VH-VL binders against Putative dimethylsulfoniopropionate lyase DddL (dddL). Designs and how they scored, part 3

Target 1, 232 residues: Putative dimethylsulfoniopropionate lyase DddL (dddL), of Cereibacter sphaeroides (q3j6l0)
Amino acid sequence: MHSLSERVEQLRLNDCPDWLYLLHEFDALYRQGSDGGSRPIRTHRKRVRDSLALIVEANPAVNDRPPEVKPVTAHLGRALDLGERGAVQGMSRALARVAGRLTWEYGYEKVPKALARKYAYCEILGPRGPICAERLILGFVLFAPSTTYPQHSHKDIEESYISVAGAWSENDAAVHAPGSLILNRPGLEHRITTGDLSPCLLAYAWTGSEERLNQPGMKLSSPRKARIEKGI

## First folded at step 1 (VH-VL)

Design B09 (framework fv_bepranemab)
Fold by ESMFold2-Fast, scan of step 1:
Structure B09 (fold): chain C 232 residues (1-232), chain A 118 residues (1-118), chain B 112 residues (1-112)
Amino acid sequence: as target 1 above (232 residues)
Amino acid sequence: EVQLQESGPGLVKPSETLSLTCTVSGGSISSYYIAWIRQPPGKGLEWMGTIYYSGRTNYNTAVQSRVTISVDTSKNQFSLKLSSVTAADTAVYYCARSYRGYWAFDIWGQGTMVTVSS
Amino acid sequence: DIVMTQTPLSLSVTPGQPASISCRSSQSLLHSEGYTYLEWYLQKPGQSPQLLIYEVSNRFSGVPDRFSGSGSGTDFTLKISRVEAEDVGVYYCMQGTHLPYTFGQGTKLEIK
């Protein structure tokens, strides 16, 4: 049927400068230190940049999602303030421009009550993001101070985190500074712990097949399994 | 600190193609976008187009059929080509960096004068 | 295309006195994202333009606090609370809300 709503044009990325600015800052993050790091890290950075460039060039559809907040988003302002003081200043400023339009969510069907108060993520570009894409996911994860994000894994998806603000460590390793990239390989379980003085804001990128990015199959490990692995 | 420098011919004949280069120093070209803006002698500013790190462009519709902006990442350079030039294309041509986060032209080259004359 | 109209086209100010420049757009500059992309640039004699104000009222880094921007929709103002000799030049407003991006025709500020 020919409804009047058919005359409403689909918004595209070029119609949405604040979203476009944010994607340009993702490119800058994944280009930083591109001559350094291991071969897998350099390959992943290039893969993200190349995929993003093609997506931006294609001028994809933009579908506004209802803004949503979670308890942890009370920390967003502080995290953005911290990010503006260092190497990721541009990303913090770009994110601040769209902060009120973000859809914060958990991504898991069942989330422990303690974690639900201390964490949330938002997808910016991807199958479920405001900016439509099927072969790359870009977004943010926000953590309250002193948060332990349990062991989790995904199959056939290569995931990276870049610190925007705050101190954190993965699998109890060395503390990561803003601008540092950590690459998580498909199938391996990872645990994130944040420092006790400030919130932590991480940018993330997922690369993989269209099929896998639409159905990532992420799962959380039990506390018992996490304790056993940490003890080894 | 990032600096921009335009270069190109001072004189171009009518009907020929104008070719200008903007050389970037002091920073990675992937961290911003570059616009070309021109100013005829004694007149105001006209935006011609913008190129993003991806190579994607937006052009002023008034010159869209004649203008091409490109990037050469190996040389850290942006180029503007304007075909079928006329006396109306006589101007100082600037390249300018778009300030990310708030979208504004915060760094400008010194400008290069181009005269279209036989 | 969005037409940007500046008034006055020229003004002469005694040092220490205030100056005010108006910029009017033919259509609203409020973007669907909720932001208004209006900028002010100063071009000093023989120099490249320099950014003064972005997004209507935000002063760019290093710009003296005697400069301020205000406005909404289609009507915008740049104010200089006390004009100094170094402020001489041509002021341009610019809109970045709609393609193609357009500049006002310029306002020449001179010292008496």
Scores: ipSAE 0.000, ipTM 0.416, lowest interface PAE 17.7, mean pLDDT 80

Design B10 (framework fv_bepranemab)
Fold by ESMFold2-Fast, scan of step 1:
Structure B10 (fold): chain C 232 residues (1-232), chain A 120 residues (1-120), chain B 112 residues (1-112)
Amino acid sequence: as target 1 above (232 residues)
Amino acid sequence: EVQLQESGPGLVKPSETLSLTCTVSGGSISSYWIAWIRQPPGKGLEWMGTIYYSGSTNYNTAVQSRVTISVDTSKNQFSLKLSSVTAADTAVYYCARDLGYYDSSAFDIWGQGTMVTVSS
Amino acid sequence: DIVMTQTPLSLSVTPGQPASISCRSSQSLVYSSGNTYLEWYLQKPGQSPQLLIYEVSNRFSGVPDRFSGSGSGTDFTLKISRVEAEDVGVYYCMQATQWPLTFGQGTKLEIK
């Protein structure tokens, strides 16, 4: 073949203004602090912001991954439109600028067919994201209306979700305003249910050790396993 | 209105690769899940795999190492390739549209099926 | 994998009489959304399968109201209130709650 696989010179964050803009909007999103007032939530927000600031200052490598869509990404345009009309318009606009460059995935080796039609996630910053980082993961999860994302947990990873668009609840607690944050502690199972009228777009952040973030142990819980663990 | 039609060789030799095409007519495939389902003579139905028009796939673990499903949106076609075939792969092969997008799941439109015999 | 078991494997019915087919799953088919993705298909002799019922009890467009589906969890039933000659063929249940999608072994309906 005359066409050879080519090495591209390594791009860095400062060479990629649209990615940098998106990260600035993540900083702004995690700087909002009105919903909890609680110490754990404020501490988590600060950890995310502090990690992000160090990463941005280091001007990390950027490797655009091949773009990939999932069925749920048909909802992305509407979710962004909803976000642009609300308190998180900066994030929605920043995400719209890179929408065609996103790699949407499931994150699990096998996912139920019903769930596969209704959700996907994309990592923006992290070991597997376009923006290289080892101690922080930032990304998005998109849900179709009326989606239940089954119980799942992460070992030694502190996880947050912040609403960008749409109504949702976790473990049957209603959280459906832009900027609302749910904090999930390491090892605790949690379940997400979305509202019936619109898609739901959540920004997520994971903080943890470099070793753990490079190999998160993500598992979906089955009803049988949950019953056995409860001694039923 | 929407129709599916399978096509491919009726006879494949053992150890070779089976290649089938499903052509969609009467509508755009821009929001379709398409499944491949087979039926050995005198036996029941077995799901092989499903593809979304964007190229995202899910495969039956029983054939996962041998099966590849692909899509060509410019031709409104879906394809199934099954490598290293044996007599056990002799079956009628169907493509079917999966109606379920978001909140429902059902094979509402089926092709006529194409018979594939694996023999020397 | 979820195993789908149908009973009976075959039945013969006098025209105008009712017929009932059972389908059992090795695991609950209730998805975390609360939806149950259990479908029924009919394959008439020499024809492709056709969808009769989706999500347990919803008749597909054009399916006569003599067909009805019911059930929950792991136990499902397809009923034909009055069997007609055109109803002969093999009936299959299918679950779409989990990958891989799995079918029952089929129930052959014949006319006496």
Scores: ipSAE 0.000, ipTM 0.418, lowest interface PAE 18.6, mean pLDDT 80

Design B11 (framework fv_bepranemab)
Fold by ESMFold2-Fast, scan of step 1:
Structure B11 (fold): chain C 232 residues (1-232), chain A 118 residues (1-118), chain B 112 residues (1-112)
Amino acid sequence: as target 1 above (232 residues)
Amino acid sequence: EVQLQESGPGLVKPSETLSLTCTVSGGSISYYYIAWIRQPPGKGLEWMGTIYDSGSTNYNTAVQSRVTISVDTSKNQFSLKLSSVTAADTAVYYCARGEWSYYGFDIWGQGTMVTVSS
Amino acid sequence: DIVMTQTPLSLSVTPGQPASISCRSSQSLLHSYGKTYLEWYLQKPGQSPQLLIYKVSNRFSGVPDRFSGSGSGTDFTLKISRVEAEDVGVYYCMQGIDLPYTFGQGTKLEIK
């Protein structure tokens, strides 16, 4: 006899070894202790690891989104090749296994045309990622060479970037090497500029409340506001 | 059923490099991490480092300048190299499998004794 | 580094009697959402360590129900309700929350 209950097969993380493998590499990435030994950075790394462990233990639902590309994804192959030869080779190899399944997107309703051809991001774990989670977001941002990602900030969200491949600077500071972690505290504006020789691939993690991570609300600073603040 | 087996030299001279191999049989090393843990005679356990099948590593800061762990997935083998050895590195060396989100180390090799002496 | 301290360092127990081993961490092992990654291992004479307990209180597959783990924060206990001859060996606690992973000094259990 046929039951009327739907027999929809919901994939879970344990059914998806390539996604689980990628999450293992995120754990490895956030367990390294040699990059930025400050208390806030150590606290953030621990928060990411603890949240990730609980999420994996819960064996969350996996809902592969339709694959989607953006102009910048033409650079992904080279970024992965660069990462393969560097300090974070494990992450690059894990990401390569799922490269064809990624949904690359923009985080804004309106994106300047110049930026639209030079950047995109993909959420791997989170409220809108293929791996369902409410209190942690993990993903990647890809930039073309010579990209300026304008000043932006997040409310009530703590964000980190770890370089997988390529050279970049934040707020016009020193160049960051592969494996180094940069922590962006809630409410502080930051701007990313990439080097001119190679694409740049960053892993990112967002920690915050379930409410806030479900509606992050990212905003770009206007050129007019920036000039007024500088007195120009 | 997964089994781990360590192999390497029983004797290493001071200042030389110790090389050990861990061979995995009965299952895949994919999606697990492998750790090297040592035990000096009559003393406790010391974690040296872990490696994922991708090649990503984490090392104990006490040995990080001297230790390298690597993986060869085609042979199902993990290797540990420890440079500039001294008598303090005399120990039984174990490899052990871990599930990063669940158990500690659920499967251990039998251990291999390494003596550092002239 | 998180330092793990076990007490006692050794104990002798008459067969059939209970045994209790304590483990203290230099920092709280409690993290968000109330989970604690604290494991107990047994190393029998001449053998490799074997996993007994994970996440403070969960018995690993095949471990007899006379073994139990408890505790929170910085204080943890391993109990054996009725010690048997096969329980002889050195017991280690381990924290798996932060790198480097660290073990206690070990507690040697002997039969009287």
Scores: ipSAE 0.005, ipTM 0.516, lowest interface PAE 11.8, mean pLDDT 81

Design B12 (framework fv_bepranemab)
Fold by ESMFold2-Fast, scan of step 1:
Structure B12 (fold): chain C 232 residues (1-232), chain A 119 residues (1-119), chain B 112 residues (1-112)
Amino acid sequence: as target 1 above (232 residues)
Amino acid sequence: EVQLQESGPGLVKPSETLSLTCTVSGGSISSYYIAWIRQPPGKGLEWMGTIYYSGDTNYNTAVQSRVTISVDTSKNQFSLKLSSVTAADTAVYYCARYDDYSGWAFDIWGQGTMVTVSS
Amino acid sequence: DIVMTQTPLSLSVTPGQPASISCRSSQSLLYSTGKTYLEWYLQKPGQSPQLLIYEVSNRFSGVPDRFSGSGSGTDFTLKISRVEAEDVGVYYCMQSYQLPLTFGQGTKLEIK
């Protein structure tokens, strides 16, 4: 048998209204509150919006990956229901339209068994996403209730999380509500803990060079390193 | 090696519009911001505004009603226009690269161009 | 707007002696990530400003180790352990915590 792809025209973003709609909701999410607040957050929001606008304007290739599920994706329906009742309902609705097309992954070579049952992520826009881009990554992370996502870091990548659904804290800081943005600077290790009542769904954005975003170098921190940083 | 070079008229009459250009060489203008910063003779530094290569701007509220910053990506040039100038706008005007990715703020500066506002 | 206040506005130092410049902000420059957005710049006579220190205490590439920054919240210090002739100029602190970006008034360093 011969490949059917020999005669299939390459799908582009303008041919894929559900993906385009999801990206419009990412733009809206990173536009909210952007005229106020701190400069680092405002600069990051602007960087994400500007990169996204240029990518959308370029009408990039769309290559849907085979759908994949992980144990935590059993919580996705609940998370989306919570999101539709809150401040980020547009994003939740847009994500629901493509829920069956998502490729959920771990991102690490080896994942502890306990963590493997309680988290996964999916890339929407990026070098490995269905929507092809080299200078911006957009996606989602889903956590089960009562999840501790261990300290992790990435080099030369600036990362933000915006809460879509559920409650969480970073490095034992205050609980973050839907719609709030947390900015993680390059090289800073962080630990995420989710609340015990509901799953937590976070939208994420990574900005960095094309080189770094193609090979982000993710790693989990050892217990020793975590203690040293705590000053113990 | 990225370099910035300002150019402008030197002398501008009160009430006229000041127009300055910053030319970027030695690298791409993408992925960082360019800011305009001025320094009146014998005084300190004042940030005027910043532009990203996409054309999005932020301005100092003190000059917001009079200032416009723009970018021409085909020429690797940034421009500042300041309307309704007065003697208080007499200053050396700098353009500077602003790199928040590295946390460095203004890591590369142009040589500056002197602008005198007088009748 | 955040107001940045430098002291002293001028100082004269014998070569080889230390120098210290203070900078105070009208509000905290500490961000929720633990970062503090305070930079130091040097403007040598007849030259453009150049970046010396970012995020309170990090030396920019090529800056000699005799320069050090310290401080937290609203109170910051730039120290030069052994002043050299090439250090003459005006030193500015700047906050990049919020817009508008604001500079201190400048501190003029002269050699005796």
Scores: ipSAE 0.000, ipTM 0.458, lowest interface PAE 15.0, mean pLDDT 81

Design B13 (framework fv_bepranemab)
Fold by ESMFold2-Fast, scan of step 1:
Structure B13 (fold): chain C 232 residues (1-232), chain A 118 residues (1-118), chain B 112 residues (1-112)
Amino acid sequence: as target 1 above (232 residues)
Amino acid sequence: EVQLQESGPGLVKPSETLSLTCTVSGGSISSYYIAWIRQPPGKGLEWMGTIYWSGSTNYNTAVQSRVTISVDTSKNQFSLKLSSVTAADTAVYYCARHPYYSGAFDIWGQGTMVTVSS
Amino acid sequence: DIVMTQTPLSLSVTPGQPASISCRSSQSLLESYGKTYLEWYLQKPGQSPQLLIYEVSNRFSGVPDRFSGSGSGTDFTLKISRVEAEDVGVYYCMQGYHLPYTFGQGTKLEIK
């Protein structure tokens, strides 16, 4: 039968093999290098993996969002191609399978025009993602080459970024290559700058309470404030 | 040219735990799933569970309370443990590769016969 | 659980003649992307199952072109255009769409 009036049952994760495969690759990213790194990084990796395992086993609802693109998504194909050749090619392949179904967003009520051309993010698992979850957010951030993502923070949320493709630095620290994880603790401001040769694709994970992940309270810092804070 | 090889005890007593190993040779265990599938004598195929190389698992609800699948990436080995066995668990047990990009079990081991008997 | 039902359960064919096996799922196997995870396997006597066809109609490497798969939604067919003696065995359909993965009960193909 073919009818729009036909009863449609709630789609769940076990009905969506490409989403499930993507989540398996998130597990792999947060398991990679688990013997190394600082104790807080190892604890965060385990927290993400444990939360993800519990969510997957619960077979959550899947509610695809309308696909949405932003100017930066013109770089997605190149970022995925670069990721395919890098240390985390499994994640790149998994993301490519769902690329046409992603809802790219800014996350802020207003963004500067320059930044709006150079970045966007998409939530994969979480309160606003296609895969429903309340205590864990997993997603991606895409940056054009030579992008500076202003200092931002969120309260009571522990955040990590793992590079899938491209080179980047945080708070003027050393350049991070694909496979590198950076852990941002609750309340701490951070700034991301991408390299000038390639787009940068980061996987991200947020852990926190259900209340906080539903209302993260994200704040952007002005360039002037960032310069003052850095003593320039 | 990936090959899979099952090994196990052949005979297990009722109420004990069955332990099987699947050894992967000829290639990396990454980028695909390994499944365990069984076949009782004269009957059809039953999927028991699947594991990704990272350790993520999915189990058949019919055996979920008794089955555990694990991976040892250093040995290229996958194992299946099935607790509280009965005569109904007598079967040939196969491990099979399932590439992430398809639902197909494209490479199968030769199978190992397990008899549950006193 | 998705129940896979094969028809017929047994089939005897004269060599060179065609054979057709039906597989029906208790619910649609189409996913949001339009991919259908429906496979066909052959188990020859005393051997492990071998993959014949994946994603409804794609032949696995080394499978002769006399094997073809077709179908959509809940109704799938495996056809052998000219049955050979080496085709004897039990044929299984399988859905990889929804966990738990489930097989049909099998169709035994024999030579007359």
Scores: ipSAE 0.006, ipTM 0.520, lowest interface PAE 10.6, mean pLDDT 81

Design B14 (framework fv_bepranemab)
Fold by ESMFold2-Fast, scan of step 1:
Structure B14 (fold): chain C 232 residues (1-232), chain A 120 residues (1-120), chain B 112 residues (1-112)
Amino acid sequence: as target 1 above (232 residues)
Amino acid sequence: EVQLQESGPGLVKPSETLSLTCTVSGGSISNYYIAWIRQPPGKGLEWMGTIYYSGSTNYNTAVQSRVTISVDTSKNQFSLKLSSVTAADTAVYYCARQGYYWDSGAFDIWGQGTMVTVSS
Amino acid sequence: DIVMTQTPLSLSVTPGQPASISCRSSQSLLHSSGDTYLEWYLQKPGQSPQLLIYEVSNRFSGVPDRFSGSGSGTDFTLKISRVEAEDVGVYYCMQSIQWPYTFGQGTKLEIK
């Protein structure tokens, strides 16, 4: 007979219905998004869906990370409530099922105090997520109301955001509604501003090579770093 | 919890190179700057230079021609080399971490310091 | 280089009385972001310096409320509302707006 205290079992995706359900909602989000008229957007959506299908089929390892919170996660309940009443209700419900298991992070070298109180992200699928994958990253970014998320870029990584809850604009462009996808081409910098009435919850996907996604090179333009470099 | 500890020779001969090591324990050096600051006996503090964990350096112009700071990320260590030393380089040498939780260059954690005497 | 000048260079205070230390910079420490990059440190006898105040007025973790920083541009003040025996040491201001980072010459605080 076995000693229960000595049993160690590697969990896999098929053993974790809440994670699997969340990934099904990511598939739905990237399959049935509106305003997919441009070829780059359609190609990106297909890359995400195809990569996700291969990962799910492979039944990858699941290693829950220690849960972590940031100040902005006080807004998560409100964001999920808003998403549940909106067009992307399936995703909001799926995320709510795993909310207590999420590891919220900043991901940057230095985060200004004002920004540190108003945003965080969590990786769900990827090299650093609970669901192990090397060629696709899926996750969420949460913003407080009236947040300006500075310009950021990724080298050789194609990034998309789909609004789950709340209103936001990129580079002072049109306001994006739940379900709308914004595609960030590799190497291009984008700035996000959120509306003043509600928190904003975005689902994100990164596609790229295994080497790029393992070392994404996330970088914010920092006023302090720019000043120090000029002062040298 | 995070601690910095300096180590190196307590005595260095004039004209030789001073080599010091700062070991970081209790946490990762990732995303931190480490500075070297010295204090001659009975005098004030002088910033020598700073290194980011990626290897990028900035040096005090007063010692720039003689100072080199390097990092070994595999050992969680930072090193200071100061060439052509004279009696004026006699000082307590500190390593200190520049916190990234704010935009200033504030040094939030300091090593205990190591005394270096330059004499024949 | 930015020159940091402290006044006074030494002061002697009766326990429970306030103390005030001034720091002046040769140029403005105000960054375009609106932040001012001025820090205060205390070095107790035989110990390493410890951070007291960053960005003019923010107390570092664990620093008692009796310490406060104020000022703008080129003129800064560190105040101790009620000096205690453990506050003995040398106080330094530092600017971190540009390289090289520079410290004031230090102010020695002693108990009468």
Scores: ipSAE 0.000, ipTM 0.409, lowest interface PAE 18.5, mean pLDDT 80

